# VHH binders against Type II restriction enzyme MwoI (mwoIR), part 25

Target 1, 363 residues: Type II restriction enzyme MwoI (mwoIR), of Methanothermobacter wolfeii (Methanobacterium wolfei) (o59646)
Amino acid sequence: MKNPKFTENQKEIEKEEFEFLQKLNFIIKESLELFNTNLKNSMKFINYITLPIIMASIESKSFNPFSEIIEKHIAFILNSKMNSLGYKFLPLGYSSDLTYENDNSIIHIDIKTANLENPSDFKDTVPLGINQSSYPGVLDCKIRGKNIKADCKKIKVYPNIPTTYNNKLTITNALLFIYPDYKEIIDEIREDYIAIRELISINLKDILTPIEGSLEEFLNYKPSNEKKRLEPILDNIVRGYFIHDKLRHEFSENVEKDLEEFEKKIIGIAKKLKEREIKPVAILSISIPNGELAPHYDDEIVSGKSWGSSFRYHYKKSGNSVFKGLDNKASRAVFLHINKEYLPVLKKYFDPITVYELTEKRL
Below, E stands for the ipSAE of ESMFold2; O stands for the ipSAE of ESMFold2 at other seeds; V2 stands for 0.75 times the mean of E and O plus 0.25 times the DockQ between their complexes.

## First folded at step 11 (VHH; framework vhh_nb_b201)

Design y2 (from x6 with Y103W; at its last look DockQ between E and O 0.65; V2 from the best seeds 0.00; counts 0 for: pae E 5.1 > 2)
Fold by ESMFold2 at other seeds, look of step 11:
Structure y2 (fold): chain B 363 residues (1-363), chain A 121 residues (1-121)
Amino acid sequence: as target 1 above (363 residues)
Amino acid sequence: QVQLQESGGGLVQAGGSLRLSCAASGFTFSDYYMGWYRQAPGKEREFVATISYGGRTYYADSVKGRFTISRDNAKNTVYLQMNSLKPEDTAVYYCAADEFVKWDSSGYDYWGQGTQVTVSS
C-alpha cells in the first residue's frame, strides 16, 4: 500500500533514464585509455605542482591531492563526447557544471571523488547537493542521542532543479571516482608546513616595515568577511620563496637554513606522490531517480550530511539498486572501471560488483 | 578452460524434492557468482537463483521460499535444493558463472550443458 504501482509515465521516465545511462557508460568506458594517458601527462609536471597541492590540501583539509586533476580530465572527455552525440552544452548557473540538452531532456552530470579509506562516501551510497537531484529527500527530524524530535512527515528536502524543464525531462547522473588514500604522504609534511609558516610569521620584520602603526596591528587586521592579512601574506611568501626564488637571503641565516630543509622535504614528497600512482581505484556510474518517480525511491533518497540542505542516495539500501519500474531490473549503479590491484579491497565493500561491458557497435 | 557440469536432474512427482549440483573447474570458484537458470520447451530461458562469492542469494519470485541456492567452495560446487515442486517447474536447468554481475542482465559468461527436471502431476 505504501508503494503504489508505477504509472505509465513513470515507466517512460525510467526508460529514458536507462537509455541515457547506457550512452554515458559507453562514452566513459571507451575513453578510459585517453583518460589514463592524459593523467600520466599531468604527472610529468609533478615537481611544479607539488607545493601548490600541499598548500591546497592542508588549507582545505583534503587528503586527495589529485581530485581536481581527475575531475578536470573527465570533464574534458565528457565535453568532447557529449556534443558529438547531439547534446548541446547548457550552462544553467544553479545546476551541475556539466549540463546538456537535446530534444527530450536536460542532462545534469556531476563528477564526484571518494577516498577508498572512507567507505561512507561510496559504499552503496552517493552524497548529493541540492543542485544534483530532482528527487525530494526524506527528512529525519530527530537529534541523535537526545530526547528532541519533531514530526517532519509533511516536509522533505527540496532540490534546486525541477523534474522537467518545460517539455524536457530532467536526467541526473553521477560519476564517482574512488581513489587511494594519500593521507600518510600529506601528513608527513603537514607539521613542517605549519612550522615554516610560523617561522616566516615571526621573522616578517625582515621583509615588512610599517610606516604607520605596528606591524602586528597591520597583520592582524581582518577586513569584514575576510581573513587576517597575515594569512595571505604568509602563503604569498611561501610561493615567492619556493616557486619563484624570491626573498632568498632576505632572512637570517638560521631562517634560511630551515627554509632550505623544507624545500628538500617538498622534493621528497613530490617523489612519493609520483610513486604512489594517480589512478582511480574504481569508477562508478550512477543514475539518480527523477523526482516524478516519487514515492518509489523515498526509502533510498534521504537528507544528507548537511541536514535539510543536502541529500544522500542509498542506491543499494533495498537490495540491488535497479530501475524499479523496468522489467529487466537493470542496475542504476554500475562499475565502469576496476583497477585489478584493488579488487580484493573492493570485494570487501561491494557484493555484488555490477559491471558494464562494451558491446560491438550496438552501443 | 572453464567447465560447468550439472547433475541431479530427473523425474519427480509434484510436491517432491530434488537437489541439483554443478561442479565447476577452470577458474577460481570462490571469486565467481554462480547461478541457476531454466528453460521450458518453446519458452525463453529464465532466471531462477544466484549466489555471490560472499554468499548473498537472490531468487526469482516464482521459486522464492521453495528453492535454496548454496555453494561449497572446498568442492567447487553450487547446489539448488528444490522443494515443493510443481509441474510448471519442469525445464532444463542450467548452471551459470561470471566473475561479475552484468548491469543489464544480459547474461553470464559461462554456461553448463543443462540437466532435465521433469515434475509429473
Scores: ipSAE 0.412, ipTM 0.749, lowest interface PAE 2.0, mean pLDDT 85
Fold by ESMFold2, look of step 11:
Structure y2 (fold): chain B 363 residues (1-363), chain A 121 residues (1-121)
Amino acid sequence: as target 1 above (363 residues)
Amino acid sequence: QVQLQESGGGLVQAGGSLRLSCAASGFTFSDYYMGWYRQAPGKEREFVATISYGGRTYYADSVKGRFTISRDNAKNTVYLQMNSLKPEDTAVYYCAADEFVKWDSSGYDYWGQGTQVTVSS
C-alpha cells in the first residue's frame, strides 16, 4: 500500500510520542511495587471501608467502587512521578485524568482501569471520548449492523482537543491497568445487606417513636416508589449502627442478634479483602495518534455507539498500529508490565503480546 | 539452556523452493513466538515471518504470498516454506524465539546461528 508522505513536523510528533512512551516505561518500572498494593495498609480500618463499598455497590450510585479506589491510587502515583520529573501539571483535564506540559508538548494521560473478565474494555480497541481526540471522526452510520442513512458520510464529529496548543504538540496516551475481578467478594454479602435493610424497615417504629407522627407523615407522602422514600433513612440507620455504634440495644433482642450476625459477615468480607493482593495483571500503554497525524491514522479511529460523543481507537494486533513515521515502525500499543501468573489468560486476548524491554542488547 | 538450530539451507535456482527447519530446545516451545529473519551481504537484518504460540502468522511484505511459516509443537520445530525464490532472497536465515514480541520487533531473546540460502539467477 502507498501511504501519504510524513512531513518533518509529523515525524517530530512521533519522536516526541515515543520519547514520552520511554518516560512512562521508566515510571512504571521504577514504581511497580507502588502499583502493587494490598489492603494491609488499611487493615486497621478495613471494617469501616468494607461497608461503604457494599453500600455503594447496591445503591447504583457507584457500581464499581473498588475500581475507583484503585484509579485514585494510580493517579496519585503517576502525578507524583510526573511532578518529580519536572512536568508541569495543568489542571485543565479535558476529561483526561492528568494533563501536563513540557517544553515541546501538552501531554494528556487517560488512566483506565479494566476488569480482566470484561475484555471489551481493553481488547483490540480502547475507548476514548471526543475530549481525548484532536481530529474529526466519522459517524458510525450503523445500529446493530444496519446502515441508518446514506447522508451520514457528510456528518463529521469534531473533538474538544485542539490540533496543537500554539507552539506545543498534542500528545495523548491511554494507560490501561488491567486487574482481576473483585465482584465475587462483594456478591457474597449483597443479599444479606438487602435483608438487613428490610429488617430495619420493619422495625423502624421501635427506634423512631420519639418522633411520632414524623415517620407517619413521611410515609404518607406518596412518591412513585415508597422504597425510594425509606432508603435514605435505612442507610442512615445502617451507618449509625455499624459504623458509629449508635442504636445499640434499641432493637429487640432477636433483631439485635441478626444485626450482630451481619456485623460478623462484614468482618469476614473485610478479611477476604485484606488477603487479596491488589496487583495489576498488566499495564498497557497506547499512544493515541493525535495532532497533525490525522492523514496517517484517520481510518483507525472510529466513532462508537454514542453517535459521536465517544470514539474507539483500533490499535489491533501484531503492530497493526505502529509509529508510521518512525523507521523501526514500533508498536503504538505496548505492554509495560505483565504479571506472568496471568499470562495464559492474556494469551487468549492478545496475539501478539508486545512488550517494552529495556535490556542490554549487543550489536 | 536454550538452543535454536536451523537447517535446510542451500543453493537453488530462481523460481525454486526450499524448506527451512529450526529445532528448538531448552524452553516450553508451545509458549513462544517463533520467527525467521534474514541478513543479506551489505544489508541489515530484516524480518521475514513470525508465528505465534496460537498459530497466527505474520509476514514481511517482500515475502507475503511466497513464504509460509508453520510450527509443530510436538516436535519443537518451526518451518519456513520458501516458494518462488528470487535472487533478492539470498541471505543467511536466522531462527528466533521469544515469549513476547518486542516493541521494535528486533529484540527477540534467542537466536540461531543461521543457515545460508543462495538463489542463483
Scores: ipSAE 0.154, ipTM 0.628, lowest interface PAE 5.1, mean pLDDT 76
ESMFold2 (binder alone), look of step 11: mean pLDDT 84; pTM 0.848

Design y3 (from x6 with Y103M; at its last fold request DockQ between E and O 0.55; V2 from the best seeds 0.00; counts 0 for: pae E 3.0 > 2)
Fold by ESMFold2, look of step 11:
Structure y3 (fold): chain B 363 residues (1-363), chain A 121 residues (1-121)
Amino acid sequence: as target 1 above (363 residues)
Amino acid sequence: QVQLQESGGGLVQAGGSLRLSCAASGFTFSDYYMGWYRQAPGKEREFVATISYGGRTYYADSVKGRFTISRDNAKNTVYLQMNSLKPEDTAVYYCAADEFVKMDSSGYDYWGQGTQVTVSS
């Protein structure tokens, strides 16, 4: 049957999923100011020079240094509010970020962060681990680049979360936080960091005295099949000099001048990080369909790879993804927060932008 | 302040065509989701069509294939081309605008004053 009808049980499942989505949306939307305040206060206590040095030493384009802080604050807010709604926290919930239960349901909430610079992680889709859904994903058994294909229509990507557990309905949700990449702040000093490592490398004679052999032999030592050991020594000296105030005045005057000039730059970057409030570009709330709703969402929950052990929910495929069995056709994915500074770029990725508001207006 | 001004309504024979226009001011038109609703005498207001800022369109089942919504961002105007008109299309047609779609497809923030469309049998 290509277009099967929703059963009464499936409609009841969607009613429960929609009701929970509304509760979650209310909790998060009502709590947004506390969330932002707690993040702002956390920035007051981060050591002002440690983060710029770490960020400058890392070349990853997906670096998101505050994701753990975000997750901890969200967990605090949700745990407090969910208890007031009669849900009990379950600390061992299939490695979901947060798991709760009441008399009728087991709730899994996963907190996801994405860089605005990597739209494949957030644009009309959310990645799902096998511990983050109960809906089997469509699997494609095609071998890429070959004309070889197995028919695996009877096999899907099967997640760990059952559709029910202990006679309770499993409900799964994602909270997706989109942040800008911090690379542009750090790009200001990245070339200078590399130059400082080279400067230290050239001038190691100022702080290293070989006991046996020559300095050249020491610096070129390379045990069989090991990585070059010089980079860890250089990074250690950088940390010693700038974070711990060690090795000061051990280099020549010209070297010390360059080190102090770089220190001024990292202090400036640290001030920019402290002054910049950590705010998401957007927060999306997503209800992930329960597996008993198959096959109604098969076009939307698909393998991320031809043979993958993971999948994606395309929450906006072929239109805004909705509770297909409900008369109101409410959206399963909505924006709870939009940073107005980024609205023009968000409109390039999302059409339409669907929002949750605390009150409904009549036509 | 936001203003929506409809025009193009009137009397037309069944099977005929009309083109409604809605001129918008007081907001950045290219950023807004625009729509048409209608209300027949003694009935509740009902959805007709919408068009997003990116040009994606949605229609009520009762008008699919007969009505076409479009927008001209240079003129700050949304249009509703109504073809193959039926007597049951008789209603006051309202232009509506919102910056976003609402989660449950409820309500628009801004409304025009309406224009009468009458289809005679």
Scores: ipSAE 0.335, ipTM 0.720, lowest interface PAE 2.9, mean pLDDT 79
Fold by ESMFold2 at other seeds, look of step 11:
Structure y3 (fold): chain B 363 residues (1-363), chain A 121 residues (1-121)
Amino acid sequence: as target 1 above (363 residues)
Amino acid sequence: QVQLQESGGGLVQAGGSLRLSCAASGFTFSDYYMGWYRQAPGKEREFVATISYGGRTYYADSVKGRFTISRDNAKNTVYLQMNSLKPEDTAVYYCAADEFVKMDSSGYDYWGQGTQVTVSS
């Protein structure tokens, strides 16, 4: 009973998915120069966004400072080009904001970034949100630190996206941007920023009129995590001081010296960010199977551990997952861009490397 | 610029073995995917086997278990060991090379001239 034949409907679904993948790949491949130019233009302003990047990094150790910039530039390209292919932008509340429609289909495009030094985010697999697939995931049998030996293929984790919207076919794609690791740059400055918040905290009385007592008494009217409650005030002062040139000279000379030294560190980080490889190492384009194609991709789409609300699509090394119902067995995952400087590293992770190029059938 | 030269073809009795070789030049051999295709009279060229720069191999279903592709990067040579040959294996065998696998996995940019393999009953 394993792997029943593709139905006629399933073959038609794969033809539609393949046709859209070709259109998407063409748009992105032909727009790489524009994308790179747009990124360079944004980087002209790196000095102005470096402090906001540092402040945002406190919440996540794996923060990619350019993820939002990348998504916005790709969204601009797609919004500019999809209309020429007959698609209208269609944002939905429980789906990706990169959603488009035409008469026959609803398109969902997920843009993700991955750190080259963290291969679990891109090697042989891509993570998917529950709003980024219509294919039910096979439940991961490994539950809460136990190696459970059960046939969890009987149990599925169902995504939010339907296989069709009122007879319009759901098509889901991912664009995965692989970038160099920025962890060392961000880690270098994170502790310095925390130290600056503490410095401001113990010297806050320099810029506030105390209300009879210490700063601790000023804020101690209810039990709470005083540091977490104070952090928005400290972050506000940081923005006022470094971005808006307010509160300058309100602290003692020793404090002002330390703030100026941190300002120099911000400038140094901006330089490091500008000089680190900001261009993508590689761009991988992935067609995610529609849920009506079950069970043909059950071994490739797996839920997260222990009833996770996320999925992983195991597209295999170098895009070996294919349109299984099509004669050409085209890859569902293909490279649109490879930075040749990183090719030796990419060959460690991908064998073979499958690229977007359709070869003529005959000479 | 790229040159691929096959050798080792010939006449063999059914059940016998042959070893094809393909000498390559004009590119960095260790960076390329190497493969074998075959074409019988009156038929279209069909995929036989491929080997990646990392040594990963792929085979057509019709030859799995009987044929083995291998490479020697020091000699810039790819081999096809063909065992348990059948009359249906009679064809011209072509060596092929490409730097990357194409999206449809159907073609190679560079081809040799071919070597005849004939399997008698």
Scores: ipSAE 0.332, ipTM 0.715, lowest interface PAE 3.0, mean pLDDT 81
ESMFold2 (binder alone), look of step 11: mean pLDDT 84; pTM 0.853
ESMFold2, fold request of step 13: ipSAE 0.297, 0.222, 0.291; ipTM 0.675, 0.633, 0.706
ESMFold2 (binder alone), fold request of step 13: mean pLDDT 84, 84, 84; pTM 0.855, 0.855, 0.856
ESMFold2 at other seeds, fold request of step 13: ipSAE 0.297, 0.183, 0.304; ipTM 0.709, 0.646, 0.690

Design y4 (from x6 with S52T; at its last look DockQ between E and O 0.55; V2 from the best seeds 0.00; counts 0 for: pae E 9.1 > 2, unsure alone 64.5 < 65)
Fold by ESMFold2 at other seeds, look of step 11:
Parts: sequence; structure tokens; C-alpha cells
Structure y4 (fold): chain B 363 residues (1-363), chain A 121 residues (1-121)
Amino acid sequence: as target 1 above (363 residues)
Amino acid sequence: QVQLQESGGGLVQAGGSLRLSCAASGFTFSDYYMGWYRQAPGKEREFVATITYGGRTYYADSVKGRFTISRDNAKNTVYLQMNSLKPEDTAVYYCAADEFVKYDSSGYDYWGQGTQVTVSS
């Protein structure tokens, strides 16, 4: 690195970031049993939520069916613990944002889940959205396999989050939950769900009788620039049939038989999901540098695949990312939990594995 | 029970060399991070070197270029080759082991009894 030395202000920023990371790590580490209990309790209701999970999975092949559930349980824990420490919930972002304030800081915490079989989502890096950092990302002007020569120093990926709010320091963190691959379970049922949607679509005449106009015209109507009417109607019929036990015997016998077979598959998937022990492989806690720390982290915070829309923090690029302005050189990224069953796989991606340990355990 | 036993200490002239060994038992050696620390009389214990299970090495600034840590997983042994020794290297050297690197570098779970290294001018 060819950066100037840290200013006194930059050292103070890193001290505040480190102190908050310690608080967050303590809260999460102390709450792991509660998190596991809450998650296990949600699994009692897996039969009621499996179809909604399948329906939500249609958008991505890397879907973690429990991402929202995990986020809600962690949000509950954080809201309870942060409030008792004098942090007030501050709803500045989208509905899922974990934002807090105290007298001197505004805290943003992003909860991320990653599939163990997709290491680009967690190995030495964490993807960042525009609302998840205050540090501008350096554009990577290279295209894989091409000799592109461009000087991109004139522009950066600019985040939405300022470095301060009315003299309160912005602190941003990520909690990364690495989970086993659920792809084999979800992929089996996803194609079947797509087929059922198609089956319902071609048989809508059995249950939809437009008062005027053709069924095709009705289904292709697009109120404003939203989805065609067909798409929400298909989703609605699926919910009505499988969740609410409506529309039974309104289709032909052959269609009804196929719908009943899919219902059996839903039940089978629910059983598989319940039987799979739902525990994270690992939990990683990451302090994301504040933008006032530029340029000290420029080589670690770079544009993502969608230049201008996202970026990545490479917290172990060419080494171990630490609080570069602090004498202790503590890690900005630490493991809060490791499932020992997966330790050999984790050692493939992380060497060293750096852990947070509660102080009272030390001699 | 976990045991770490250091050997190879002694008296050496400034500019000389020593090789310390630490034999380990009671845990799966290849899964552990191994390290060396030292403590001079009247001083705090200080970090010297660490070697990860994957073979990556880390050194204190005061010993970089002079000391080399290595491991032999077949013999459950970690070594510290100390070259160009100085009188300020005089200390009791401790072998340490842990399954993971600590986030704040605040210590290891297991420690040996230590071996004395004395460097005369």
C-alpha cells in the first residue's frame, strides 16, 4: 500500500469501529443457544411454510430457504440486546434493515447467508449493496480474458450511506451465516413446481370464466407496468389449492391427479427440511471500514459484478485484513461460531481461521 | 491429556544459532496452530512465531529474517530455528498450541513448561 499514515481522526474512527465489533460479537456469541432454540421452534411449523418457501425459491438456483427466518431471529436478538445497551432502533433503510443509534453513532448491520458450496459468496470476501457501506468502491476495469487498458481512477462505486449523520459516526457491519447446500432438496421440487404452474396455466379455462372478452386477453392484461395478470393468478390458485384447500375438484380428473401428486411432494420436502439439522456451518462477523478511512482500504473494497450497483469487501485480500490504524492489529473479520463437523471444509477456504473468544475463557 | 515439551535450549554466543523443538501429544497435532513465545526476566511474555495447520508462518518484527518456525506433522513436533542470536533474545521460550488463531492475539489454550535460551555477548 502507498497510502499516507492514518490521521488522528481516522484512528478514532477505527477505535469506535473496533469497540462496536466487540459489542456485536459478544451479543451474538452469548445468544447462539437462543438463536438455535428460536430456529428449532420455527421448524415445528415447517408444514405450513414449505410451499411459500418453494414459491419464493423460483427466482434463484442458490436459494437458502431459511434466509428470511434466520434474519428475523437475529433481528429479534439484536433488537432486544441493543436496546438494553442504550441503542435505539432507527428505521432508516428498507424494511429489513437493522439500523440503530446511540449518542455518537449510527449503526448499520447487514445479515447475509451463503451456501457452503458457493465459496464466491464468503471466501475472503463479502458482497456489499449500495446501502451497506459508506466506503466508495474502486472500479475494476478488467474483463476476464481480455487485455483491457483503462484508467478508472476518475470514478468509483458510490454508496448511499454517508460517513456520518449529523456528527454521529456511521458504523457498518455484516453478519455472514454460512449454511449447508439445500440445493438438492430445493432443485428436485422447483422443476415440479414450474410444471404445476404450467399445468394450471393451460387448464385455467376449467376454473376461470371471464364475463366479457377472451381468457387470453384477460390473462395477458398488464395493469400498469406490473406483471401480467397470469402470474399473480397462478400464484393465487396455488395458494388457494394447497394452503386453503379451495378449488378441489374444479379441474379435470387428470389435472387433479397431478395436483395431488405435487401435494405429496410438498409433504415430502417438508419432511426432508425438518430432518435436516438446520444449524449454520459458521457465523462470520465483519467490520466494514468507514468511508473516511479512504484510501487505506481502497485495494480491498472494489466494484462488484454489476459495476455501479454493488461492490465487494475483500477482507483477506493478499493477507489478513485488520484495523490498519490500531496498534493491536485485531481482525476485522472473525468467526463467532464453527460447526466442528464442517471444520475440514472450512479449512479448505480459510487459513488461518480467526475466532472470537469470550474473555472469561482465557486463563 | 495435552502435553507440550520443549527442548534444545542452552547457552550460545552472540551471532550463534539454536534450534528449539516442541514435542506434542494428547491432541490431533495436524489440526492445531503452533507457536513460540518468550519471556525475559522482569518482562512480559511476548509473541515470537506462529505456524498454521496449513503451513503459513507469522513472526514478531524483532525476529523476522533470523528465526524460522516449522512443523513435522508425522513427528508431532514444531521447531524454532534461531539464527544470528542477540543478547536481547535471552529468555525462557514457550511452545504453545491452539485449534484457532485468537482474534486479538491474546493467547493460546495450551502451553509447555519452557526452555531457557541464554545469549552471551
Scores: ipSAE 0.321, ipTM 0.679, lowest interface PAE 2.7, mean pLDDT 82
Fold by ESMFold2, look of step 11:
Structure y4 (fold): chain B 363 residues (1-363), chain A 121 residues (1-121)
Amino acid sequence: as target 1 above (363 residues)
Amino acid sequence: QVQLQESGGGLVQAGGSLRLSCAASGFTFSDYYMGWYRQAPGKEREFVATITYGGRTYYADSVKGRFTISRDNAKNTVYLQMNSLKPEDTAVYYCAADEFVKYDSSGYDYWGQGTQVTVSS
């Protein structure tokens, strides 16, 4: 009911969080060209990784084939730049993957990727694991407007990360990369891959030397999680054939023709992936409130459907994602890169789109 | 090519009202954030109000509750309704436009020529 005032300690915490957000934005802005160069270098090898991407995607309806590549390149850049700015890499095991320290702070940075076609992953919100925040989330027992548990506000979701480590302030940020969904390109070939698996399965006798009766038992074996034994064997043959040039010309002419047609499709998909704009649609920096700032962000850090296993920071739920204790009302969520081709789509999801301008002298 | 033209300024007694208009051309008006800024004699230009392409509004604390920003996309015009005017509101008022909300006013893309508002007792 009452809006408690920020204490002086809470204001100092927000000053430190704001200062680090500025540093992080500077680091990433200054590194965009290196990131783009590194990403383009990885794409020189797209022909070698397209089949593995297709094989990894077979059980998924949503897939960003570049997310691992993006995260590794940004992690490399951050590790290099943070060290040059007096931050030491400090992995803690139960912390964010990118954890650093200086004299006053322990820094947690999470790199996140989201598909533009799945707005629940980026629109006004960012998911938080229990290793990615120090702020106790509010347990929300309201599903579709119905209370399912009395007095849930007495129970908060407590994260693993403390608000301080031995007097060093915990500072937590998310670095969110938004990309177009590439599933339409991958889905184009998934059915063809399944068909190739079936074709190989039917024709295994061409490449196996069966002992009488044992091949039929081998092919029809059904383990405890039924229908799983054969798939690894077929995937192994696919890798042998297409990646290692093994087993070529061991199948009949009709089977070889179909395998060669699929190889052409793999090459075509690689071209489509390489030609697709692989630059982010947008990059956001998000400062996640420290837990000592409770209760000022209780309406914004909520554990809903997960029942305390994780939570979300709704960085625009209160109508403006700001450092509530600072006079300047600086944004806690800022865009540092926007692909102009996607600006009309982004304006559907974000109002406002806030950018941060940093002069070098502020560091 | 881009033009922002303010109008509606003038002399008004304290407690009175004025309505400023800013006519825009040379860009896709519905894609831009529009804002009002002011500069009193001997002072730096300061933020007054902004309105997003989606119609959300933001105000400086000194004018909140007294000033209302609005836009008419069909007329490519943004307005500032100023009520309960005080002598401290005396300034040149500038219209500004940007594709993005800026953290501060540095680097805004487009500015108008300004219109004088003078509030006397």
Scores: ipSAE 0.011, ipTM 0.497, lowest interface PAE 9.1, mean pLDDT 80
ESMFold2 (binder alone), look of step 11: mean pLDDT 82; pTM 0.839

